# VH-VL binders against NAD kinase (nadK): the designs that were tried, part 88

Target 1, 268 residues: NAD kinase (nadK), of Syntrophomonas wolfei subsp. wolfei (q0aze0)
Amino acid sequence: MKIILVNNRFKENTEKKAQEIAGQLSALNVEVIIDNGLDEPYAGTVDFIMVLGGDGTMLRAARRYGQRAIPVLGVNMGTVGFLSNIEINELAEYLPLILREEYSLEARMMLEVAVFQQQSLLTRVFCLNELLLRSNSPRMLSFALEISGQKLEPYRGDGLIVSTTTGSTAYSLSAGGPIADPQLDAFIVTPVASHIINKRPLVVSPEREISLHLLEEREAIIGIDGQIKMDFGAENRVLIKRAPHPLLMVNLKAKPFFTSIDRSLQRQ

## First folded at step 19 (VH-VL)

Design WW2 (from TT9 with heavy chain T28Q)
Fold by ESMFold2, look of step 19:
Structure WW2 (fold): chain C 268 residues (1-268), chain A 122 residues (1-122), chain B 112 residues (1-112)
Amino acid sequence: as target 1 above (268 residues)
Amino acid sequence: QVQLVQSGAEVKKPGSSVKVSCKASGGQFKSYAIHWVRQAPGQGLEWMGGIIPILSRADYNQRFKGRVTITADESTSTAYMELSSLRSEDTAVYYCARGHTWKTSHGYFDYWGQGTLVTVSS
Amino acid sequence: DIVMTQTPLSLSVTPGQPASISCRSSQSLLRDIGLNYLHWYLQKPGQSPQLLIYFGSDRASGVPDRFSGSGSGTDFTLKISRVEAEDVGVYYCMQALQTPLTFGQGTKLEIK
């Protein structure tokens, strides 16, 4: 059996704790690959992923491994967010169930983001929370949004967020978007500081294709999960679709989303 | 707790097809593979294949390659098995079963449907 | 394909006496983490199969203590310490290590 153990070595004690857990697993004949974010993602086949840390570490794991259909368990290391399932001090208790594969799964939709220059594909990335298009200067953007070829009235403002339901509690929420049940598949399209009053957040079918491009030359960026940044100009467009595979999140302990919303937001 | 209810018995002619349904209740449909097992009269159990609902991915026993299609409808918590180009040797009781795990390997079948008799005769 | 072989194929037992059923696989069902992917089912007359034993030795919920599973790797045994009338039926072992999942031929248990 092979497990990837994902941590953030720059957060207090996560590297030491990852090594302790790797030792426990190795004693059970489990091969452990530690991914602390500095090396290339492990390319080989694995049975399970443990994420030690908060939502940010889970976002990195999802981008690296989410399209491989591998169960992913969020293990809280002190600050509880929206994506952890068990506490680190409970891991030993749950480890037998993990090895026996006695857990349930919850699917979380991901975005597939394709950025073009002219007609050429420049890059393709996947994300769990959101794509952000934003101005990279004090000046507003003028940009076009198309949904399955349907052109909306042009946008003017600081930018736009295209979020999954999982991402509805992240930047989209701060920009005025709704909290969505993460078990739903949908896009949430949230304007950022729009000067067009009728540009309300939209909830869009996951079967739609979303396209963005600038209507005039401006300094802009595309942000992915708040962790990856790409320059975006008038020669670019981005196409956003539902990713081929959801993130497979492991449930070992009940973690009611709705009764914990306020507490989870305070822990961000 | 978990219950699997299958569609009723069918009588079919050789060369036709049959589609058997398996509706799951009382559990998380997406989390667990649904398997199909058949039993010819007086014979043992034979695994035909299974589906991983969370991935909409099916795995098949190669003995049935090209004749069996297994699907799932998550909105109705129902799995389906369609067997085509029926022969008299396909006369059997067809069971669905839920595995304890999300994938088609490693699972023990803790819940079984009541079975669907398919009779193939001219 | 992993071939599963059961012996005996038929067994007639006096009530209150023990019964033992053997199951052999063509390759090891033991994974390095110490788990055997071998499961046992009972099909009572006119009924669907039901789970008895999983991972070689764990009893399913509601299964009486008189049923036990043992063995590892390629050789597994199901034992009934005191056979009762309700134990009549066909017993199957199944490997779940890899697809295609495969069953033994079945062992029919009857009361004398």
Scores: ipSAE 0.769, ipTM 0.892, lowest interface PAE 1.3, mean pLDDT 91
Fold by OpenDDE, fold request of step 20:
Structure WW2 (fold): chain C 268 residues (1-268), chain A 122 residues (1-122), chain B 112 residues (1-112)
Amino acid sequence: as target 1 above (268 residues)
Amino acid sequence: QVQLVQSGAEVKKPGSSVKVSCKASGGQFKSYAIHWVRQAPGQGLEWMGGIIPILSRADYNQRFKGRVTITADESTSTAYMELSSLRSEDTAVYYCARGHTWKTSHGYFDYWGQGTLVTVSS
Amino acid sequence: DIVMTQTPLSLSVTPGQPASISCRSSQSLLRDIGLNYLHWYLQKPGQSPQLLIYFGSDRASGVPDRFSGSGSGTDFTLKISRVEAEDVGVYYCMQALQTPLTFGQGTKLEIK
């Protein structure tokens, strides 16, 4: 059995814990790879992914390894979030179940984000939360939104978010998007400060494709999961569709989503 | 409690196809592989294949040479096994079983259907 | 494919006496993490198979403690310390190390 540990490269305590866990797993004849900010994702085959940290670490792990269709377990290291399943102090208790592969899985839809320069592909990324298009200046953007070839009226505003249902509790929520059940597959298209008063978010079928491009010669930014940033101009196009594989999140312990989100919102 | 309920007995002609259903209840349908095992009269158990519902991916016993198709419908929590080009030697009781893991390998079968008799006769 | 061989193929036992069934695999079923992917099933007359032992030695829920599994690698044994009338049926070992999953021939247990 081979397990990759993905920790938060910016938090030393997660690195130390990864090393400790690696030692424990090795003692059980498990081969361990630690991704502590590797330049490239580990290319070898692995049976299980353990994420040590918070939601940000999970997002990074999902982008790096989610397309492999292998189980991913979030282990919380004392942060507040929605993507971890167990706490670090619970890991020892659940380790036998992991080794025996006695756990449930939840499929979380991911986005496939393709950015083009004219007809040339610049980059393709799979992500768990969202794609953000936003202005790189204090001025509003004008851009075209197409859904399954249907051209909507030109959009003007600070930006637009295309998120998964998982991402509904992330930036989309702050922008006024709906809270979505993570067990539901859908796109959530949430305006960011639209010039149209009370412009409503769209819930879009995962079978559709979403395209964005600027209508003016302005500079914008593409953001992915709040971690990847790239310049976006009039010559660029972005295509968003459902990723071919979902993220397989491990459920070792029941996580009541709606009570958790309700509690979280009360704290804000 | 987990239950697997299969479709009723079938009588088929040689060369035809049969599709057996297995409805799962009381558990998480996508979290576990569903397997198909058959048993000819007076014979032992033979694994035909299995499906990983969460990935919609099926694995097959190559002994059946592509005659078996296993599918799953999440909306109804039902797995299906279709066997084509039926022969007299395909007469057997067909069982669906739930694997304790999400994938087709490494698992043991903790729950079984009641079985479906398929009779192939001219 | 991994070949599973059971012995004996039939067994007649007096109630209260012990029984032993052997299962051998053509290759080791022991994984690096120390798990044996060998499972035992019982099919009682007119019923579907039911899980008895998994991973070579762990008893399934509801299985009496008179049943025990042992062995590692290529040689496994199912033991019944005191056979009862309800234990009548055909016992199968199954390897799940790799696909295709394969069963032993089955061992028919009868009461004398």
Scores: ipSAE 0.856, ipTM 0.922, lowest interface PAE 0.8, mean pLDDT 95
Fold by OpenDDE, look of step 19:
Structure WW2 (fold): chain C 268 residues (1-268), chain A 122 residues (1-122), chain B 112 residues (1-112)
Amino acid sequence: as target 1 above (268 residues)
Amino acid sequence: QVQLVQSGAEVKKPGSSVKVSCKASGGQFKSYAIHWVRQAPGQGLEWMGGIIPILSRADYNQRFKGRVTITADESTSTAYMELSSLRSEDTAVYYCARGHTWKTSHGYFDYWGQGTLVTVSS
Amino acid sequence: DIVMTQTPLSLSVTPGQPASISCRSSQSLLRDIGLNYLHWYLQKPGQSPQLLIYFGSDRASGVPDRFSGSGSGTDFTLKISRVEAEDVGVYYCMQALQTPLTFGQGTKLEIK
């Protein structure tokens, strides 16, 4: 059996714990790869991914490995978030279940984000939470939103978020988006500080495609899961689709979403 | 309590196709592989294939040479097994079973359907 | 394909006496993590198969303690310490190390 431990090299405690867990797993004849984000994603086949840290670490893991149809377990290390299933102090208890593959899985829709310059693809990224288009200046953006070929009225504002249902409790929420059931597949399109005061978020079918481009020469940026940043100008367009594969999140422990969401939000 | 309920008995002619359904209840449908196992009269158990519903991916026993198609409908928590080009030797009780894992390998079958008799006769 | 071989193919046992069934695999079913992917099922007359033992030695829920599984690698044994009338049926071993999953021929247990 081979397991990837994903941690955050900027958080010393997660690094230390990853080493410790690696030792424990090795003693059980499990091959371990530690991914702290410094190197390229491990290219070999693996059976299981364990994410040590918080939501940010999970988002990175999802981008790096989410397309490989491998179970991903979030192990919380004292942070507040929505993407961890067990606590670090519970890992020993659940380790036998992991080895015996006695766990349930939850499929979480991911985004496929493609950024173009003219007709050329600049980058394609899969992400778990959201794509953000925002102004890189104090001026508002003017941009076009198109959904499955339907052109909406031009948007004016600081930006726009296209989020998964998983991402509904992330930046989209702060921008006034709805909280979505993570068992539902959908896009959430949330305006950021729209010039139109009553501009409403859109809930969009995962079967649709979403495209964005600027309508004027302004400096903007594309943000992905709050971790990737890219300059975005008038020559660029972004196409957002449902990723071809969902993230397979491990559910070792029952974690009721709706009964826990208030508690989690109060802690933020 | 997890239950697998299969469709009723079928009588088919040689060369035709049969599609058996297996509806799962009492658990998380997407989290577990669904397998199909058949048993000819007075014979042992034979694994036909399995599906990973969460990925909509199926694995097959190559001995059936492409005659088997396994599918799953998440909305109804139902798995299907279609066997084409039926032969007399395909007469058997067909079982669906739930694997304890999401994969088609490594798992044991913790729950079984009641079985579906398929009779192939001219 | 991994070939599973059971012995005997049939046995008749007096109630209260022990029974033993052997299952051999053409390849080792022991994984590096120490798990044997060998499972035992019982099919009682007129019923669907039911899980008895999994991973070689773990009893399924509701299975009496008179049933036990042992072995590792290529040789496995199912034991019944005291056979009861309700134990009548056909026992199957199954490997789940790799696809295709394969069963033993089955062992028919009857009461004398």
Scores: ipSAE 0.852, ipTM 0.921, lowest interface PAE 0.7, mean pLDDT 95

Design WW2 (from TT9 with heavy chain T28Q)
Fold by OpenDDE, fold request of step 20:
Structure WW2 (fold): chain C 268 residues (1-268), chain A 122 residues (1-122), chain B 112 residues (1-112)
Amino acid sequence: as target 1 above (268 residues)
Amino acid sequence: QVQLVQSGAEVKKPGSSVKVSCKASGGQFKSYAIHWVRQAPGQGLEWMGGIIPILSRADYNQRFKGRVTITADESTSTAYMELSSLRSEDTAVYYCARGHTWKTSHGYFDYWGQGTLVTVSS
Amino acid sequence: DIVMTQTPLSLSVTPGQPASISCRSSQSLLRDIGLNYLHWYLQKPGQSPQLLIYFGSDRASGVPDRFSGSGSGTDFTLKISRVEAEDVGVYYCMQALQTPLTFGQGTKLEIK
């Protein structure tokens, strides 16, 4: 059996814990790979992924390994979030179940984000939460939004968020988007400071495609999960689709989403 | 309580196809693989294949040489097994079973359907 | 494919007496983490198979303690300490180490 431990190298406690857990797993004849984000993702086959930390670490793990059908367990280490399933102190208790593969899975839709320059693909990224288009100046952007080939009226504002339902409790929420059931597959298109005061978020079928491009020669940026940033100009286009494969999140412990929303959001 | 309920008995001609259904209830449909096992009269058990509903991916016993198609409908929590180019040797009771894991390997079958008799005769 | 071989193929036992069934695999079913991917099923007359023992030695829920599984690697044994009338049926071992999953021939247990 082979397991990847994903941690944050900038959080010393997660590194220490990763080493400790690696030792414990090795004693059980489990091969362990520690991924602290310093190196490229491990390319070999693995049976299980443990994410040690908070939502940010999970997002990174999802981007690195989410396109592969590997169970991913969020192990919280003292942070508040929505993407961890068990606490670090509970890991020992659930380890036998993990080794015997006695756990349930939840499929979480991911985004496939493709950024183009003219007709050339610059980058393709899978992400769990959202794509953000944002102005890189104090001035509003003017950009075109297309959904399944339907061209909407030109949009003006600070930016736009295209989020999964998982990402609905992230930046989209701060921008006034709805809270969505993570078990529902959908795009949430949330305006960021629209020039239209009553511009409402859109809930869009996962079968549709979303495209964005600027209508003016202005400086903008693309943000992915709040961790990846790239420049975006008038020569660029972004295409957003449902990722071909969902993230397989492990459910070892029941964690009611709706009953935990108030607690989790108030603590953030 | 988890239950697997299969469709009724079938009588088919050689060369035709049969599609058997298996409706799951009492559990999370996407969390477990669904397997198909058949048993010819007076014979042992034979694994035909299985599906991973959460991925809509199926694995097959190559002995059937592409005659088997396994599908799943999450909206109805139902798995299907279609066997084409039927032969007299395909006369058997066909069982669906739930694997305790999400994938088709490493699992044991903790719940079984009641079985579906498929008779192939000219 | 992994070949599973059961012995004997039939067994007649007096009620109250013990029974033993052997299952051999053509290759080791022991994983590096110490798990044997060998499972036992019982098919009673006119019924669907039911899980009896999993991972070589663990009893399924509701299975009496008269049943026990042992062995590792390529050799496994199912034992019934005191056979009862309700134990009549065909017993199958199954390997789940790799696809295709394969069963033993089955062992028919009858009461004398």
Scores: ipSAE 0.865, ipTM 0.929, lowest interface PAE 0.7, mean pLDDT 95
Fold by ESMFold2, fold request of step 20:
Parts: C-alpha cells; structure tokens; sequence
Structure WW2 (fold): chain C 268 residues (1-268), chain A 122 residues (1-122), chain B 112 residues (1-112)
C-alpha cells in the first residue's frame, strides 16, 4: 500500500508530525511519500492521501491530486474548518479502517480553469473552492461574462468569483454569495463590489461553460483558491468548466454540515 | 439498513438483450461499488462486473466479451446490468451486491439483492 | 484470473458435530499490510448469498461465533464448531485481491 502525506512546510509542528505518522505507517508496511509542496507532485500510483492541516493544505492537495481519483482524508492539526474529517489525535484509532478501506466517500465538484492568450492555451489548473478575477490596480475592471454562449451585460467593479458549492463558504460568502450544500454540483457566480446594483449572485448548472475577459486595458489577476495568482490582461480570456473528476473526500467520522456551519465559520 | 431490490424475472429469446435493475436504499449509494454476480441453475457464482458510482466507471469480466454493460443512476440510487446477444447458456439468476469499498477490487459483499431469474429459450 | 478451489464439494454432517471447508488460491491473497483478500459466503436453500467471514478470519455482523475462518496466503479454512440445522446450504469462498473477482466452486453442507 502507498500513501501520500501532504503537509504545510511553513508550520514546523506539521513537518515533525508528518515524520512521526510516516514512521507509524512504515511499521505497518505502508510506503509513504511526503508532499510538503516543495517538489513536483508525486506521479506514481497511490492508494490514499492524508492531508495534515487545515482547509488551505487540503486545497493544495486537491489541486495537485484531485483529478487522479484517489481518496483524500483531511486530518485536523488545529483550527477546525470545512474540509477536515478527523482530529490528529484520533488517527491511530482510525488506521485499521483506513488500511481495510472501511470508509465512505463524498464527491466534491472541482473547477477546471483554462487561461488563454488570444487563441493559445497558457495554462490549465484545477481548484476546489473558487476562481477570482480582480483588479490589480486602484481602478475598477470592466469585463464580460459569457455562460454557454450567452453574453451577459458587461460587469464593472472590483471583480468576480466563480465558486463551487464547496467554495460557497469561502470568499464567495464574504462577497455576498449564498451558502450552498456541498453535496450539490453547481457554479456560484458572485460579483465583487459591483458598481452595477442589478448584478446579483447566480447559481449555474455544472454543465455550463463560463468565460471571462476584460473589456478595457487593465492590470488584473486570476486567483485560484486564494493560493495561486496569475496576471490577467486584455489579451487573455479564461474558460471555466466542471473538472472531469470530483475530489474524493474520505468520511470516517460523521461531520454534519448544517449543524456545524456557525462553528466552522467562527474559525474563518 | 441497506437494502437492494431487483427488477422481476424475465423470459427472453436468443439474440435479444435484458436489462436488470438494482435499487439501493438505506445507505450511501455513491460510496460503494455495486457488483453483478450470476448463477446458472445448479451452478456456482460468477462475477460479471461492477460499477464505481462516484466515478461513473465500470469494470467487467472479459469472459462476457463486451456483451455486458453496467451503469448507475445516482439520482434514483439504481444500478443496471444489460446483457446483450443472449444465449441459452445465459439462463441464470442475476444478483446485485454491494461491496464494502468504493472500488471493484478488495471488497466483501455485505448486502445482496434478491436475484432476478432470466430465462433464455428458443 | 485467480483460480479458487474448494474441498470438499459436498459435506454431510451429524448435528452438533464440527465441519471444515478448505479453499485454495492459485496465487497469494495476502498484501504486505497483513490483509488476506479472501471472503466467505453462505447461500441457504432458495436464498441469496450472505456474507459470513471477511479478510479470511473476521466474522460478519450477526454471524454466530461457532463460525470461524483461518489461513493465509493461498490456503484458507472455514470451520463450524457445532453444525446446526440452519447452517445447511452452499458455502463459497471468494478472492477480492484483483478483478475479475472469482469464487470457489462451492461446498454443499447437509445434515445427516
């Protein structure tokens, strides 16, 4: 059996803990690959992924591995968010179930984001929470939104968020979007500080394709999960689709979404 | 409590096809592979294939030479097995079963449907 | 394909006496994490199969403690310490290490 152990290299306690857990797994004849973000994602076949940390570390794991159909377990190391399932001090209790594959899975929709310069693909990335288009200067953006060939009236403001339902509790929420049940597949399109009062958040079918481009020369940024930043200008466009594969989140311990919303949001 | 309920018995002619349904209730449909196992009269059990609902991916026993198609409809928690180009040797009881794991290997089958008799006669 | 071979194919037992069924695999079913991917089922007359033992030795929920599984790698045994009338049926072993999943031929257990 081979497991990737994902940690945050900027927190010393997670590095030490990752080594301890790797030792425990190796004693059970489990091959362990530690991913602290420094090296390229591990390319070989893997049975399971453990994420040691909070929602941010899970977002990185999802971007690196989410399209490979590998079960991913969130293990909380401190602040409880929306994406962890068990606590670090419970891991030993659950190891037998992990090895025996006695757990359930929850599918979480991901976004596929393709950025173009003119007609050429520059990059393709996947994300779990959201894509943000925003100004990188004091000036507002004027930009076009197209949904499956339907051109909406131009937007003007600080930017736009295209979120999954999982991302509904992240930046989209702060920008006025709804909290969505993560069991649903949908896009949530949330304007950021819109100059136009009639631009409301939209909930959009996951079968749609979403396209964005600037209508004026401005310095803008595409942000991915609040962790990746790409320059975006008038020569660019971005295409957003549902990713081919959902993130496969492991469920070992029941964690009811609706009764825990207030507690989880207090920690953001 | 998990329950698998299959469609009723069918009588078919050689060369035709049959589609058997398996409706799951009382559990998490997406998390577990649904398997199809057949049993000819007086014979043992033979695995035909299974579906991984969370990935919409099916795996097949190649002994059926592409005659079997396994699908799932997550909105109704129902798996389907379609067997085409029927022969008299395909007369059997067809069972669906739920594996304990999300994939088609490693699983033990903790829940079984009641079985569907398919009779193929000329 | 992994071939599963059961012996005996038929077994007649006096009530209250023990029974033993052997299952052999054409290749090892043991992964290096210490798990054997071998499961046992009972099919009572006129019924669907039901899980009896999984991972070679673990008893399924609701299965009486007179049933036990043992063995590792290529050789596995199902034992019934005291056969009762309700134990009548056909017993199957199944390997789940890899697809296609394969069953043994079955062992029919009858009461003398």
Amino acid sequence: as target 1 above (268 residues)
Amino acid sequence: QVQLVQSGAEVKKPGSSVKVSCKASGGQFKSYAIHWVRQAPGQGLEWMGGIIPILSRADYNQRFKGRVTITADESTSTAYMELSSLRSEDTAVYYCARGHTWKTSHGYFDYWGQGTLVTVSS
Amino acid sequence: DIVMTQTPLSLSVTPGQPASISCRSSQSLLRDIGLNYLHWYLQKPGQSPQLLIYFGSDRASGVPDRFSGSGSGTDFTLKISRVEAEDVGVYYCMQALQTPLTFGQGTKLEIK
Scores: ipSAE 0.749, ipTM 0.884, lowest interface PAE 1.4, mean pLDDT 91
Fold by ESMFold2, fold request of step 20:
Structure WW2 (fold): chain C 268 residues (1-268), chain A 122 residues (1-122), chain B 112 residues (1-112)
Amino acid sequence: as target 1 above (268 residues)
Amino acid sequence: QVQLVQSGAEVKKPGSSVKVSCKASGGQFKSYAIHWVRQAPGQGLEWMGGIIPILSRADYNQRFKGRVTITADESTSTAYMELSSLRSEDTAVYYCARGHTWKTSHGYFDYWGQGTLVTVSS
Amino acid sequence: DIVMTQTPLSLSVTPGQPASISCRSSQSLLRDIGLNYLHWYLQKPGQSPQLLIYFGSDRASGVPDRFSGSGSGTDFTLKISRVEAEDVGVYYCMQALQTPLTFGQGTKLEIK
C-alpha cells in the first residue's frame, strides 16, 4: 500500500508531525511519499492521499492530484475549515479503516482552466475553488463572457469569478455570490464590482463551457484558488470547463455542512 | 437499511438483448461500486463487471468481450446491466451486489439484490 | 486471471458434526499491510448469496460463531464447528485482490 502525505513546508511543527505520521505508517508496511510542494507531484500508483493542514493545503493537493481518481483525506492540524474531515489526534483511531478502505467518498467538482495566447494553448490547470479574472490597475475591465457559445452583453467592472460549489464559500461569497451546497455540481459566475447594473451572479450547468476575453487593452490577472497568478491581456482567452474527474474526498467522520456554516465562515 | 431491488424476470429470444435494473436505497449510492454476478442453472457464480458511480466508470470481465454494458443513474440511485447478442448459454439468474469500497477491486459484497432470471429460448 | 479452487465440491454431513471447506488461489491474496482479499459467501436454497466471512477471517454481521475462516496467502479454510440444518447450501470463496473478481466453483453442503 502507498500513501502520499501532503504537508505545509513553512511550519516546523507541521513538518515534524508529518515525519511522525510517516513513521507510524511505515511501521504498518505502508510506503509513504511526503509532498511538501518542493518536488514534482509523485507520478506512480498511489492508494490514498492524506492532507495534513488546512483548506489551503487541500487546495494545493487538489490541483496536484485531483485528476488522478485517488481518495483524499483532509486532516485538520489547527483551525477547522471547510475541507478537513478528521483531527490529527484522531488519526490513529481511523488508520485501521483507512487500510481496509472502509470509508465513504464525496465528489467535489473541479474546474479545468485552459489559457490561450491567440490560438495557442499557453497553459492548462485544474482548481477546486475558483478562477478569478481581475484588473491589475485602477481602471475597470471591459470583457466578454460566453457560455456554450451564447454571448452575453459585455461586462464592465473589476472582474469576474467562476467558482465551483465548493468555492462558493470563498472569494465568490465575498463578491456577493450565493452559498451553494457542495453536493451540487455547478458553476457560480460572480461579477466583481460590476458597473453594469443588471449583471447578477449566475448559477450555470456543469455541462457548459465558459469563455472569457478582454474587449479593450488592459492589464489583468487570472487567479487560481487564490494561490496561482498569471498575467492576462487582450491577446489572451480563457476556457473553463468541468474537470474530467472530481476530487474524491474521504468521509470517515460526519461533517454537517449547514449547521457549521457560521463557525466555518468565521475562520475565512 | 441498505436494499437492492432488481427488475423482474425476462424471457428473450437468441440474438436479442436484456437490460436489468438494480435500485439501491438506504445508502450512499455514489460511494460504493455496484457489481453484477450471474449464475447459470445448477452452476456457480461468475462476476460480469461493476460500475464506480462516483467516476461513471465501468470495469468488465473480458469473457463477455463487449457484450455487456453497465451504467448508473445517480438521480434514481439505479444501476443497469445490459447483455447483448443473447445465446442460450446466457440463461441465468443475474444478481447485483454492492461492494464495501468505491472501486471494483478489494470489495466484499455485503448487500445483494434478489436476482433476475433471464431465460433465452427460441 | 486469479483461479480459485475449492475442495471438496460437495459435502454430506451428519447434523452436529464439523465441516471444513478449502479454497486455494493461483497467486497470493495477501497485501503487505496484512490483509487477505478473500471473502466467503453462503447461498441457501432459493436465495441470493450472503456474505459470511471477509478478509479471510472476519465474520459478517449476524453470522454465528460456529463459522470461522482461517488461512493466508494462497490457502484458506472455512470451518463450521457443528453443522445445523440451516447451514445447507452452496459455499463460495471469492478473491477481490484484482479484477476480474473470481469465485471458487462452490461447495454444496447437505445433511446426511
Scores: ipSAE 0.768, ipTM 0.893, lowest interface PAE 1.3, mean pLDDT 91

